# Designs tried in a protein design chat: miniprotein binders against q6w4x9r395to579. Part 135

Target 1, 185 residues: q6w4x9r395to579
Amino acid sequence: GHCSLEGGSFVTTFDARPYRFHGTCTYILLQSPQLPEDGALMAVYDKSGVSHSETSLVAVVYLSRQDKIVISQDEVVTNNGEAKWLPYKTRNITVFRQTSTHLQMATSFGLELVVQLRPIFQAYVTVGPQFRGQTRGLCGNFNGDTTDDFTTSMGIAEGTASLFVDSWRAGNCPAALERETDPCS
Key: E = the ipSAE of ESMFold2; O = the ipSAE of OpenDDE; V2 = 0.75 times the mean of E and O plus 0.25 times the DockQ between their complexes.

## First folded at step 11 (miniprotein)

Design qt43
Fold by ESMFold2-Fast, scan of step 11:
Structure qt43 (fold): chain B 185 residues (1-185), chain A 90 residues (1-90)
Amino acid sequence: as target 1 above (185 residues)
Amino acid sequence: SVLEEIAKTILEAVKDLVEAVKENDEEAIEEAIERLFEAAIEAYEAGFYEVARAVTEVFRAVYEGDEEKIKEAVKELVEVMREAMRRALE
């Protein structure tokens, strides 16, 4: 299955559903029981550096109980907050320069990430067949049916992207739905 | 029809994309891709899933930076649109 984050603010799910969103937060791209050690892939969006988008992808994060690998648009790779020189290898993950403009994170567990650094920071996620029907997040549920690709973190299928995207926020990011509602009411 | 309007947008964006790729004009490529991706969303919302998929494959090929893949993806898109229009017209 392939999922892509392209053109600053565009996403195509594993079931090939395209959508666009605007946001300046960290979002869960992919969670699955197939990822070891409670692994998750996340995307960080911030104010846009591209001509046609208000917000754009600025970093991709792989987080597990052992690792927090961050690949940022400025071509810095860190793990657990420490900068790493490429190629960087752990037991199950290798991050390396695939081309002059692309970095790759290869894994032993059926997940592959390719990050385009230039001219626009973009990400391409590939998962093996064991992930079919077992993914959740912005990349969809990979079940061969695009009608439920907007399944929220609470398991509700939405007809629009906005509630879907907001449900997959990670961390303490403000959103329209989370704006303070008066602490005394 | 809705599909005819989507097809017009796609064909105009593809023409702009081909010219931009020939001229190696990064800004023009980006603008054409933006229009193509908006058309893919519109096609998907209208129920033309195969057209949306074929458009996103053109988008993907452009960002892979391979002119041969771009030509292949464009040919596939034209074929998918032709088939969708044939079925819609019966």
Scores: ipSAE 0.099, ipTM 0.525, lowest interface PAE 5.6, mean pLDDT 75

Design qt44
Fold by ESMFold2-Fast, scan of step 11:
Structure qt44 (fold): chain B 185 residues (1-185), chain A 90 residues (1-90)
Amino acid sequence: as target 1 above (185 residues)
Amino acid sequence: SVLEEIAKTILEAVKDLVEAVKENDEEAIEEAIERLFEAAIEAYEAGFYEVARAVTEVYRAVYEGDEEKIKEAVKELVEVMREAMRRALE
């Protein structure tokens, strides 16, 4: 199955449902029992320099009990906060430069991530057939039924992308203080 | 009909995209892809799932940068649109 984050603010789920959202937070892209050590793939969105997008993808994170691999639009790859030179290898994950504009994270457990660095930072997620019906997050539930692709973190199928996306917020988003966000009206 | 309006938007955006790709005009390519993505969402919301899929394949081929795949994706999109219109007229 394929899921994509393109054009700054566009998402296409594993069941091929396209949607758009704007947000400035970290969101869960993919959680699955098929990912080892409580693994999860996450996307970081922030204010955009991309045409026609209020916010855009700025980093992709793979988090497990042992690793926090961050691939950012600045072409920096870190694991557990420490910068790594490519190719970088862990027990089951290898991050390497596929082309001058693309990085790839290959795994032994059926997950592949390709990140386009230029001209627009984008991510492409591929999962093997063992993930069918066993995914949750922004990339959908991969069950062949697009009517429930907007299933929230609480298991409720929503009719709108905005409610769906908000339910998949991860960690602490930057606190927007009232005095800094809107000093007037 | 709604399908006719969506089809016109898609075909105009595809025409602009093909011309932009031929001219290597990055700004025009991005603008055409933006229009195609919005059209894919609109097609999906209207229940034309195969049309939405075919539109998605076109801009993915452009991002991949493979001229042969772009040509194939555009050809399939045109065929899918024509078939959808024929079925709607039944």
Scores: ipSAE 0.230, ipTM 0.611, lowest interface PAE 4.1, mean pLDDT 76

Design qt45
Fold by ESMFold2-Fast, scan of step 11:
Structure qt45 (fold): chain B 185 residues (1-185), chain A 90 residues (1-90)
Amino acid sequence: as target 1 above (185 residues)
Amino acid sequence: SVLEEIAKTILEAVKDLVEAVKENDEEAIEEAIERLFEAAIEAYEAGFYEVARAVTEVMRAVYEGDEEKIKEAVKELVEVMREAMRRALE
């Protein structure tokens, strides 16, 4: 399965559902029992004027009991708060420069992340077949059923992307940005 | 029909995108991609899942900057839309 975070605010889930959101928080992108040591992939969004969105992707984080790997738009890679030169290897994870504009995080457990650094910071997540029906987060549940692609952290299928996205906020971040010119206000 | 309106939007955005890519006009590329992604959302919400998927593949190819992949993705999108329109008439 493939999930993408593109153009600052565009998300396509593992079940190929596209949606757009605006937010300034860290969001859970992927959680699964298939990830070792309580692993999770997270996406950090902040205010931006780069795309047709108020916010854009600024970093991707892989967090487990062993590692906190952060790949940021300024091309800095850290693990557990320490800057690392590439290629960087752990027991199960390798981070390396795939091209002049792309970094790759390859794993031994069926997860692959490719980050585009330029011209726009973007992320592409690939998971093996063992993840089918075993994922949760912004990338969806990967169950082949599009009617529940917006399943919140509480297990409720929502009809709107905004409620879905807000349910996957990590930490005590503010809610997604409220737009000043809401036509329904 | 809703599919005809979505197809018109997609085709116009693709033509603008191809022109913007040839001119290496980053702002025009972003504008065309934004219109394509909105059309992909509309296609998905209307039940045209393969059309939405094909549109997102075109966007991915453009972001990768690979001319051959862009050409292949655009060709696939046109074929997927042709097939969706044909099925809608059956």
Scores: ipSAE 0.228, ipTM 0.620, lowest interface PAE 4.5, mean pLDDT 76

Design qt46
Fold by ESMFold2-Fast, scan of step 11:
Structure qt46 (fold): chain B 185 residues (1-185), chain A 90 residues (1-90)
Amino acid sequence: as target 1 above (185 residues)
Amino acid sequence: SVLEEIAKTILEAVKDLVEAVKENDEEAIEEAIERLFEAAIEAYEAGFYEVARAVTEVIAAVYEGDEEKIKEAVKELVEVMREAMRRALE
């Protein structure tokens, strides 16, 4: 299944549902029992750096009990806060430069991530067939059923993208980002 | 129909997109992509899932910057729309 985060604000889920949202926080893209060690893929959004979008993707994070891999739009890759030179390899994950403008995170557990760095930072998530019906987050539940396309973190199917997206916030945003989006700022 | 209206919007946006790509006009490309993505959302909400998917594949090909993939994705989109219109007449 394929999920994409494009143009700063566009998402296409594993079930091919397109939607748009405007948000400036960290959101859960993908959680699954198929991810080892309580793994989750997350997306960080901030105020837009691209034309025609209010907010844009600025980083993708893979978080587990062992690793916190951050791939950011400034082309820095860190794990557990330490900058890494590419190619960077762990037991189950390899991050490498696929092209002059693309980085890839390959895993042994059926998850692939490709990020486009330029001209616009965006991400493409691919999961193997073992993930079918086993995913939750912004990328959807990958079950082929359109009646539950927007399943929230509480397991409720919503009719609108805004309630769906807001339910997948990964706690509080960084203080600087929260202040930046404050109505009084 | 709803499908005819959506198809007209998609075709107009694709024409604008192809022109913008030829001119390497990044702002015009993004404008056309935004209209295409809105059309994909409308198609999906109307139950034309394959049309929505084909539109998003065109957008993905443009963001990759691969001219051959763009041509293939546009060709696929046209065929998917023809098939959707054919099924609507059954």
Scores: ipSAE 0.153, ipTM 0.574, lowest interface PAE 5.2, mean pLDDT 76

Design qt47
Fold by ESMFold2-Fast, scan of step 11:
Structure qt47 (fold): chain B 185 residues (1-185), chain A 90 residues (1-90)
Amino acid sequence: as target 1 above (185 residues)
Amino acid sequence: SVLEEIAKTILEAVKDLVEAVKENDEEAIEEAIERLFEAAIEAYEAGFYEVARAVTEVIKAVYEGDEEKIKEAVKELVEVMREAMRRALE
């Protein structure tokens, strides 16, 4: 299945439902028991453009018990807060430059992430067939059923994108990338 | 009627998109893509799932920057819309 985050604020789910939202938070993009070590893929959105209500994707985060891999629009890749040179390899994950404008995160567990860096930061998520009916988050539940496309974190099907998206906010807002810096300053 | 309005919006946005791509006009490309995304959302909400999917495939092809994929995606979108309009008239 394929899920995409494009044009700053547009999402197309694994079941091909398009929607738009405006938010400045970290959101759970994909949770699944198929991801090892309690893994989750998250998307960081922040203000962009002229209007205060406009937002865009600024980073994608893969978080597990072992790793916190952050790929940001400034082309910096970190793991557990430390900057990494590409290609960057762990036991099950490799992050590398696929083209001059694209980075790829390849995994051994059926998840692939491609991020476009320029001209607009965007993300494309591909999951293998083992993920069918086993996903939760902004990318949807990947079950082929259109009646539950906006299933919230509490398991309730909503009629609007805004309630669906708000239910998938992760941690405190502002987003993880806006975590308090220099607490001793 | 609803499908006819959605189809008109899609066709106008696709025409503008193709022209903007040929002229490498980044602002015009993004304006056309925004219109296409909104049309895809409207199509999905109206129950025209294949139309919405075909529109999002055109957008993806444009961001990939492959002219042949863009041509293929636009051709597929036109065929999907023709089929949706044909079925709506039955």
Scores: ipSAE 0.364, ipTM 0.737, lowest interface PAE 3.0, mean pLDDT 79
Fold by OpenDDE base, second read of step 12:
Structure qt47 (fold): chain B 185 residues (1-185), chain A 90 residues (1-90)
Amino acid sequence: as target 1 above (185 residues)
Amino acid sequence: SVLEEIAKTILEAVKDLVEAVKENDEEAIEEAIERLFEAAIEAYEAGFYEVARAVTEVIKAVYEGDEEKIKEAVKELVEVMREAMRRALE
């Protein structure tokens, strides 16, 4: 399964459902029992301009009981708050520079993350077949059915991206917007 | 039809995108990509899931900066759209 966060506000789920949102929060991209140590992949969004529609991905976070690996748009990689030099390896996770513009987080448990640094900070998530039907978060449920990807954290199917995205907030943040808002409204 | 309008939008955006890539116009690329994403969402909402998927593959190829992949993705998109149009007529 392949999930992508592109263009600052666009997401393509594992089941290839495209949607957009504008939010300034940390969101759960991927949770699964297949991730060891209660692992989860998260995305941090922030304002990139003055309008509510100007938002972008600014960091990706892998959080488990043992690690908090953060890859930020300024190319800083940290684990548990400590800056790490690349390549960085801990247990079953390796973070390294793939290209001049790409960083990669490789794991031994079927999760791969590629982060594009320039010209737009973007993320690409790949999971192995063992994750099929066992994922939840903004990347969807990876069950081959695109129509049920907007399943909330409470297991409720939503018809709008905003409500779906909001359900996966990792903190108390403003509500997400699906489309550009009129600054005059 | 809805599909025809979506197809038109996609093809125009692809055309602009390809030109922008050739000219290395980052602003134009971003604008075209945004239009494609919107079109993909519309295609999906209209039930043309494969069209939406194929569009996202084009976008991905552009961000990867691989000209050959872009070409291949565009080719696939065109085929997918043709097939969708065919089905819509049945």
Scores: ipSAE 0.647, ipTM 0.842, lowest interface PAE 0.7, mean pLDDT 94

Design qt48
Fold by OpenDDE base, second read of step 12:
Structure qt48 (fold): chain B 185 residues (1-185), chain A 90 residues (1-90)
Amino acid sequence: as target 1 above (185 residues)
Amino acid sequence: SVLEEIAKTILEAVKDLVEAVKENDEEAIEEAIERLFEAAIEAYEAGFYEVARAVTEVIQAVYEGDEEKIKEAVKELVEVMREAMRRALE
């Protein structure tokens, strides 16, 4: 399964459902029992302009009981708050420079993350077949059915992206917006 | 029809995108990609899931900077759209 965070405000789920949102929070992209140590992949969004519609991905976070790996738009990689030089390797995770513009996080448990640094900070998540039907978060449930991807953290199917996205907030943040808003409104 | 309008939007955006890529015009690329994403969302909402998928694959190929992948993705998108149009007429 492939999930992408592109263009600052666009997401394509594992089941290839595209949607858009504008938010300034940390969101859960991927939770799964297939991730060891209660692992989860998260995305940090922030304002990139003056309007509510100007938001962008600024960091990706892998959080487990043992690690908190942050890849930020300024190319800084940290684990548990400590800056790390690349390539950086833990017991089952390796972060390294793939190209001049791409970083990669490889794992031994079927998760792969590619982060594009320029010209737009973007992320691409790949999971193995063992994750099928066992994922939750903004990347969806990876069950081959796009129509149920907007399942909230409480297991409720939502019809709008904003409510779906809001349910996966990792903190107390403002509500997400689905579409561009008129700055005069 | 809805599909025809979506198809028109997609084809125009793809055309602009391809040209922007050739010219290495990053601003134009971003603008075209945004239009494609919106079209993909509209396609999905209209029930044309495969069209939406094919559009997103074109976008991904562009961001990867792989000319061959872009070419292949566009080719597939055109085929998917043709098939969707065919089915819509039945």
Scores: ipSAE 0.635, ipTM 0.836, lowest interface PAE 0.7, mean pLDDT 94
Fold by ESMFold2-Fast, scan of step 11:
Structure qt48 (fold): chain B 185 residues (1-185), chain A 90 residues (1-90)
Amino acid sequence: as target 1 above (185 residues)
Amino acid sequence: SVLEEIAKTILEAVKDLVEAVKENDEEAIEEAIERLFEAAIEAYEAGFYEVARAVTEVIQAVYEGDEEKIKEAVKELVEVMREAMRRALE
C-alpha cells in the first residue's frame, strides 16, 4: 500500500482517499502491530512558506522502544537526539541518500519511507501486504473500504478530515505550535 | 451534474499542468496541482473513487519529475474518467 504527504498539506491514504489539513503538531502517521518494538511513524507539521499551504510537513519521525529517528526538512537525520551521517544503519533500518534531493529509510519489516527534501519537503510511505487491515493513523486503515479511511484513534469512522486528524495528534506538541493567535514572524 | 463539473475542472487543470511542466513554470505547476487536488477531494466525496485515485497518481508523477510517468498517468486518468462517465449513464 502507498500513502503520500505532498504539497505541504496534502495526504493520500493507503486506500487512496485524498484530504487536506492545516495543523501545527506532531501526528501519528502509521501505527501497526506489524511494526516491531511498538514502532510508529509520525509526521511533524508547522507553519510554512510553501505556496497555497498555511502549514507544511517539516519532519518525519520513526519512534520505537530503541530508536527515535528524525528526518527533517533541513536535511538533518538524528537518532535519539544525535546527528548521524548517511548511510546510517541499525539492525533493521537503513537511512541513505537515494538521490541528491531524496532520502530513503528502508526497513526489514515491510515499511519503506522516501522523503523529498527539495523543492518541497514531502514523504512517501510504502507498506507490504502484511499491513493490510492492520494500520492506524493519518495514512488510514488499509482495509480496501473507502468509506472508513477517517477512522479516529478511538476506532470511530468520521465524516470530516478535521476530526480525523485531531484524533491522531501525538502528545509531543510544543506550546509555540499550538499558539496560533499570535504568529509573530 | 457533479461529475460533469468535476470532469471540467480536471480537464482544464490537466491542460494547464501539462503546459506548465513543458515550460518548467514552478508557480503554474503548483497552481495546477492545487486545482487537481481539490478536484480529487470532490471526486472522492462524490463517490468517484477511481477518478480521485487517478488524479492523485498524476500529481505524484509530476512531483517525481518523470515525463514518461506523467504522460502515462494522464492517459490513465482520461480512461478512468471515460469509464466513470459511462457508468453514470447506466
Scores: ipSAE 0.353, ipTM 0.732, lowest interface PAE 3.0, mean pLDDT 79

Design qt49
Fold by ESMFold2-Fast, scan of step 11:
Structure qt49 (fold): chain B 185 residues (1-185), chain A 90 residues (1-90)
Amino acid sequence: as target 1 above (185 residues)
Amino acid sequence: SVLEEIAKTILEAVKDLVEAVKENDEEAIEEAIERLFEAAIEAYEAGFYEVARAVTEVILAVYEGDEEKIKEAVKELVEVMREAMRRALE
């Protein structure tokens, strides 16, 4: 399954539901019992330099009991607060430059992350079939049913993105705002 | 209809996108992509899932920077929209 975080805070879930939001926080992108050592993928949003969007992706974080890998829009990769030269390899994770504008984080547990650095910082998440119906977070629940892709951290299916996104904040941050770009509903 | 309005927005944004790509106008490309994302969300919320998917495929092709994939994705989007409009008329 594929999940994408693209230009100006747009997200497409594993079940292909598109939505947008505005927020300046760290959000849980993906949690699953299939991730080892209580692993989670997180997305950091801050004020945007992108036209037509108030907030944008500025970093992606993979956090587990062993690692805190941060890939930022400044093209810096750190693990546990220390800058790393690429390619960087741990037991289960390798981070390397795939192209002049893209970094890849490959794992042994069925998670792949590709980050576009330029011209706009964006992220693409791929998970193997073992994750089907076993994911939670901004990327949705990967169950083949898009009507419940806005399932909050409390297990409630919402009709709008703003309550869904706000429920996945990873810290004490301001509430996310959903904005209409077209007044025709 | 809702579909007619969405289709008009998509076609105008695709036209702007294609011209911006030809001119290598980064700001115009992002403006067209923003409109396409909004149209994809509207299509999805209206139940036109195939249209929403086809729009997101065009956006992905642009970010990959492959002219051939962009052309293929645009052709697919036009075909998907024609089929959605035919179904709506029945």
Scores: ipSAE 0.060, ipTM 0.528, lowest interface PAE 6.2, mean pLDDT 77

Design qt5 (at its last look DockQ between E and O 0.58; V2 from the best seeds 0.00; counts 0 for: pae E 3.8 > 1.5, SAP 73.402 > 70)
Fold by OpenDDE base, look of step 12:
Structure qt5 (fold): chain B 185 residues (1-185), chain A 90 residues (1-90)
Amino acid sequence: as target 1 above (185 residues)
Amino acid sequence: SVLEEIAKTILEAVKDLVEAVKENDEEAIEEAILRLFEAAIEAYEAGFYEVARAVTEVIRAVYEGDEEKIKEAVKELVEVMREAMRRALE
C-alpha cells in the first residue's frame, strides 16, 4: 500500500483516494496493530502563507513507546528531542539519506517512509501486505475500498475530508478546512 | 458530460505538465500538478475512481523525477480514461 502527502495539502490514501485539506495541526497518518510498541506515523502541518488555504507539511513523526523520530523540512532529524546524525539506526528503524533531496526511514516491520525535501516537503508511506485492512488514519484503511477511507477515529464514516481529518488530530488545533477560503473572511 | 469535462481538464493539464517538465519550469510544473490534483478529486467525486488513481500516479512519477515512469503513468492514464469513456457510453 502507498500513501502520499503531496503538493502541500493533498493526500492520496492507500486505496488511492485523493483528497485535500487545510489544517495546521499534527495528524495521525497511520496506526496499526502491525506497528510494534504502539507505533504511529504522524504528519505536522503548518501555515505556509497568509491565507487559511496556505498550509503545508512541515514534518513527519514516528512515535512509539521507545522512539519519537522527527524528520523536519529543514532536514533536521531528531529522536526523543535529540538531534541525530545520518545514517541513524535504532533497534528496528534506520533513517538515512537516500538522495540529495530525499531521506528514507526503513523499518524491520513492514513500514517504509520516503521524505522529499525539495522543492516541496512531501512524504510517501509504504506498508507491506500484512497491513491490509489493519490501518487507520489519514492514509485510510488499506482494504481495497476507496469509499470507506473517510472513517473517523471513532469508526464513523464521514462524507467530507475536513471532518475526517479533524478526527485524527493528535492535539488541540483549529478545525481543518476542506476547500479554499476567502482570505478576507 | 461530466466525464468529458473532467477528461478535457486532465488532458490539458497533462499536456502543460509534460511541456513544463521538458523545460524544467518548476513553477509551471507545480501549477499543472495542482490542476491535476483538483481534477483527480473531481473525478473521484464523480465516481471515476480509476481515473483519479491514474492521475495521482502521474503526479507521483513527476515528483520522483523519473522520465520513464512519467511516460508510463501518462500512458496508463490515457488508457484508463479511454476505458472510462467507453463505459460511460454503454
Scores: ipSAE 0.746, ipTM 0.885, lowest interface PAE 0.6, mean pLDDT 94
Fold by ESMFold2, look of step 12:
Structure qt5 (fold): chain B 185 residues (1-185), chain A 90 residues (1-90)
Amino acid sequence: as target 1 above (185 residues)
Amino acid sequence: SVLEEIAKTILEAVKDLVEAVKENDEEAIEEAILRLFEAAIEAYEAGFYEVARAVTEVIRAVYEGDEEKIKEAVKELVEVMREAMRRALE
C-alpha cells in the first residue's frame, strides 16, 4: 500500500483516495498494530505561502517507545534528539541517503518511508500487505474502499477532509482548511 | 461534459509527465504530478472513482522510479478513462 504527502498539502491514502488540506499541526499519519512498540508515523505541517491557508510538510516523525526519528526539511536526521550521520541503523530501522535528493527509512516490520528533500519536501509511505485493514490516520484505513478512508480517530467515517484531518491532530492547533483562499484584492 | 474536461486535463498532464521523466526534469515532473493530483481530486468528487484511482496509480509509478511501470500505468489510465466515457453514453 502507498500513501503520499506531496507539495501543496496533497495526500493520497493507501486506498488511493486523494485529498488536500491546509493546517499547521502535527498529524498522525499512520498507526497500526503492525508497528512495533506502539509505533506511529506523524507528519508536521507549517505555513509555506503568502496566505494563512497555505501549508506544507516540514518534517516526518517516526515515534515508538524506543525511537523518535525526525527527518526535517533542513535535511537533519535525529533520533531521540541526537543528530545522526547517515547511514544510520538500529535493530529494526535503517535510514540512508537513497539519492542526492532522497532519504529512505527502511524497516524490518514492513514500513518504508522515502523523503524527497528537494526541490520540494515530500514523503512517500509504503506498507506491506500485513497492514491491510489495520491502519489508521491521514493515510486512511487500507481496506480497499476509498469511501471510508476519512475515518476519524473516533472511528467515524466523515465526508470531508477537514473533519477527518482535524481528528488526527496530535496537538492543540487550528482547524484544517481544505483549500487555499486567495487574499482579498 | 465534466468527464471530458477532466480527461483533457489528465491527458495533458500525463503528456507533460512522460516528457519530464524522459528528460529527467525533476521540477517538470513535480509540476505535472501536482496537476494530476488536482485532476484526481476533481475526478473523485465528480464520482469517477476508477479514473481517480488510475491517476493515483500513475503518480505511484513515478514515485517507484520505474519507467516500465509508468508506461503500464498510463496505458491503464487511458483504458479506464475510455471505459468511463463509454458508460457515460449508456
Scores: ipSAE 0.245, ipTM 0.610, lowest interface PAE 3.8, mean pLDDT 83
Fold by ESMFold2-Fast, scan of step 11:
Structure qt5 (fold): chain B 185 residues (1-185), chain A 90 residues (1-90)
Amino acid sequence: as target 1 above (185 residues)
Amino acid sequence: SVLEEIAKTILEAVKDLVEAVKENDEEAIEEAILRLFEAAIEAYEAGFYEVARAVTEVIRAVYEGDEEKIKEAVKELVEVMREAMRRALE
């Protein structure tokens, strides 16, 4: 199945549902029992430089009990806070430059991530058939049922994208925090 | 009908998109993509799932920057819309 984060605010789920959202936090993109060590893929959104979107993707994070791999729009790749040269390899994950403008994270467990760095930072998620009906998050539940495409973190099917997206917020809201702590407003 | 209004929006946006791509006009490309994505959302919400999918595939082809893939995706979108219109008249 394929999920895409494009154009700063466009999401197309594994069940091919398109929606837009505007957020400035970290959101759970994909959780699944098929990911080892309680793994999850997350998307970080912040204030946008894209002309038709108020917010845009600024980083993608793969988090497990052992690893916190961050790929940012600045072309910096870190694991557990330490910057890594590419290609970067762990036992089950390889991050490498696929083209001059694209990085790829390949895994042994059926998850593939491709990030476009330029001209717009975008992410493309591919999962193998073992993930069907086994996913949660912004990329949807991958069950082929269009009536429950917006299933929240509480397991409730919503009719609106905004309630769906907000339910998958994982904290770390840089734009909101920055606005609150600005002494000069 | 709802489908006729969505189809009109898609066709106008595709024309603008093709022209913008030929002229390499980045701002016009993004404006056309935004209109197409909004039309895809409307199509999905109206139950025209295959139309919505075909529109998002055109958008992906544009971001990939492959002229041949763009042509193929646009051709597929036109065929999907023709089929949706045909079914709606039954």
Scores: ipSAE 0.543, ipTM 0.813, lowest interface PAE 1.4, mean pLDDT 80
ESMFold2 (binder alone), look of step 12: mean pLDDT 84; pTM 0.821

Design qt50
Fold by ESMFold2-Fast, scan of step 11:
Structure qt50 (fold): chain B 185 residues (1-185), chain A 90 residues (1-90)
Amino acid sequence: as target 1 above (185 residues)
Amino acid sequence: SVLEEIAKTILEAVKDLVEAVKENDEEAIEEAIERLFEAAIEAYEAGFYEVARAVTEVIMAVYEGDEEKIKEAVKELVEVMREAMRRALE
């Protein structure tokens, strides 16, 4: 399955549902029992200078009990807060420069991440067939059923992207919906 | 119809996109991509899932920066739209 975060504000789920996202927080992209050691893939969004987008992707995080790998738009890769030279290898994860503008995180457990650094910071998530029907987060549930693509962290199917996105917030950030409805701040 | 309006929007945006890519006009490329993303969302909400998918594949090819992949994705999008319109007339 394939999930993409593109153009600063657009997301396409594993079931190929496109939606627009505006937010300034860390959000859960992917949780699954297929990820080792309570692993989760997360996206950090912040205020943007990208054309036609109020907010944009600024970092992607892979977090488990063992690792906290951060790939940022500044082209810095850290694990557990320490900067790493590429290629960077652990037992199950390798981060390397695929092209002059792309980094790749390859794993032994069926997850692959490609990050475009320039001209716009973007992310592409690929998961193997073992993840089918076993994913949660902004990338959707990967079950081939479009009626539940906006399933919140509480297990409720929503009709709108804003409630869906806000439910997958991972930090103490203000709710995205509040920023969309208020004229100030 | 809804599909005809979506198809018109997609075709106009693709034409603008192809021209912008040839001219290496970053602003025009981003404007065309914005219109294509909005059209993909509308297509998906209307139940035209294959059209939405084909549009997102064109956008991905543009960001990859490969002209041959862009041409291939545009060709596929046109065929997918022809099939969707054919099925709608049955």
Scores: ipSAE 0.097, ipTM 0.560, lowest interface PAE 6.0, mean pLDDT 77

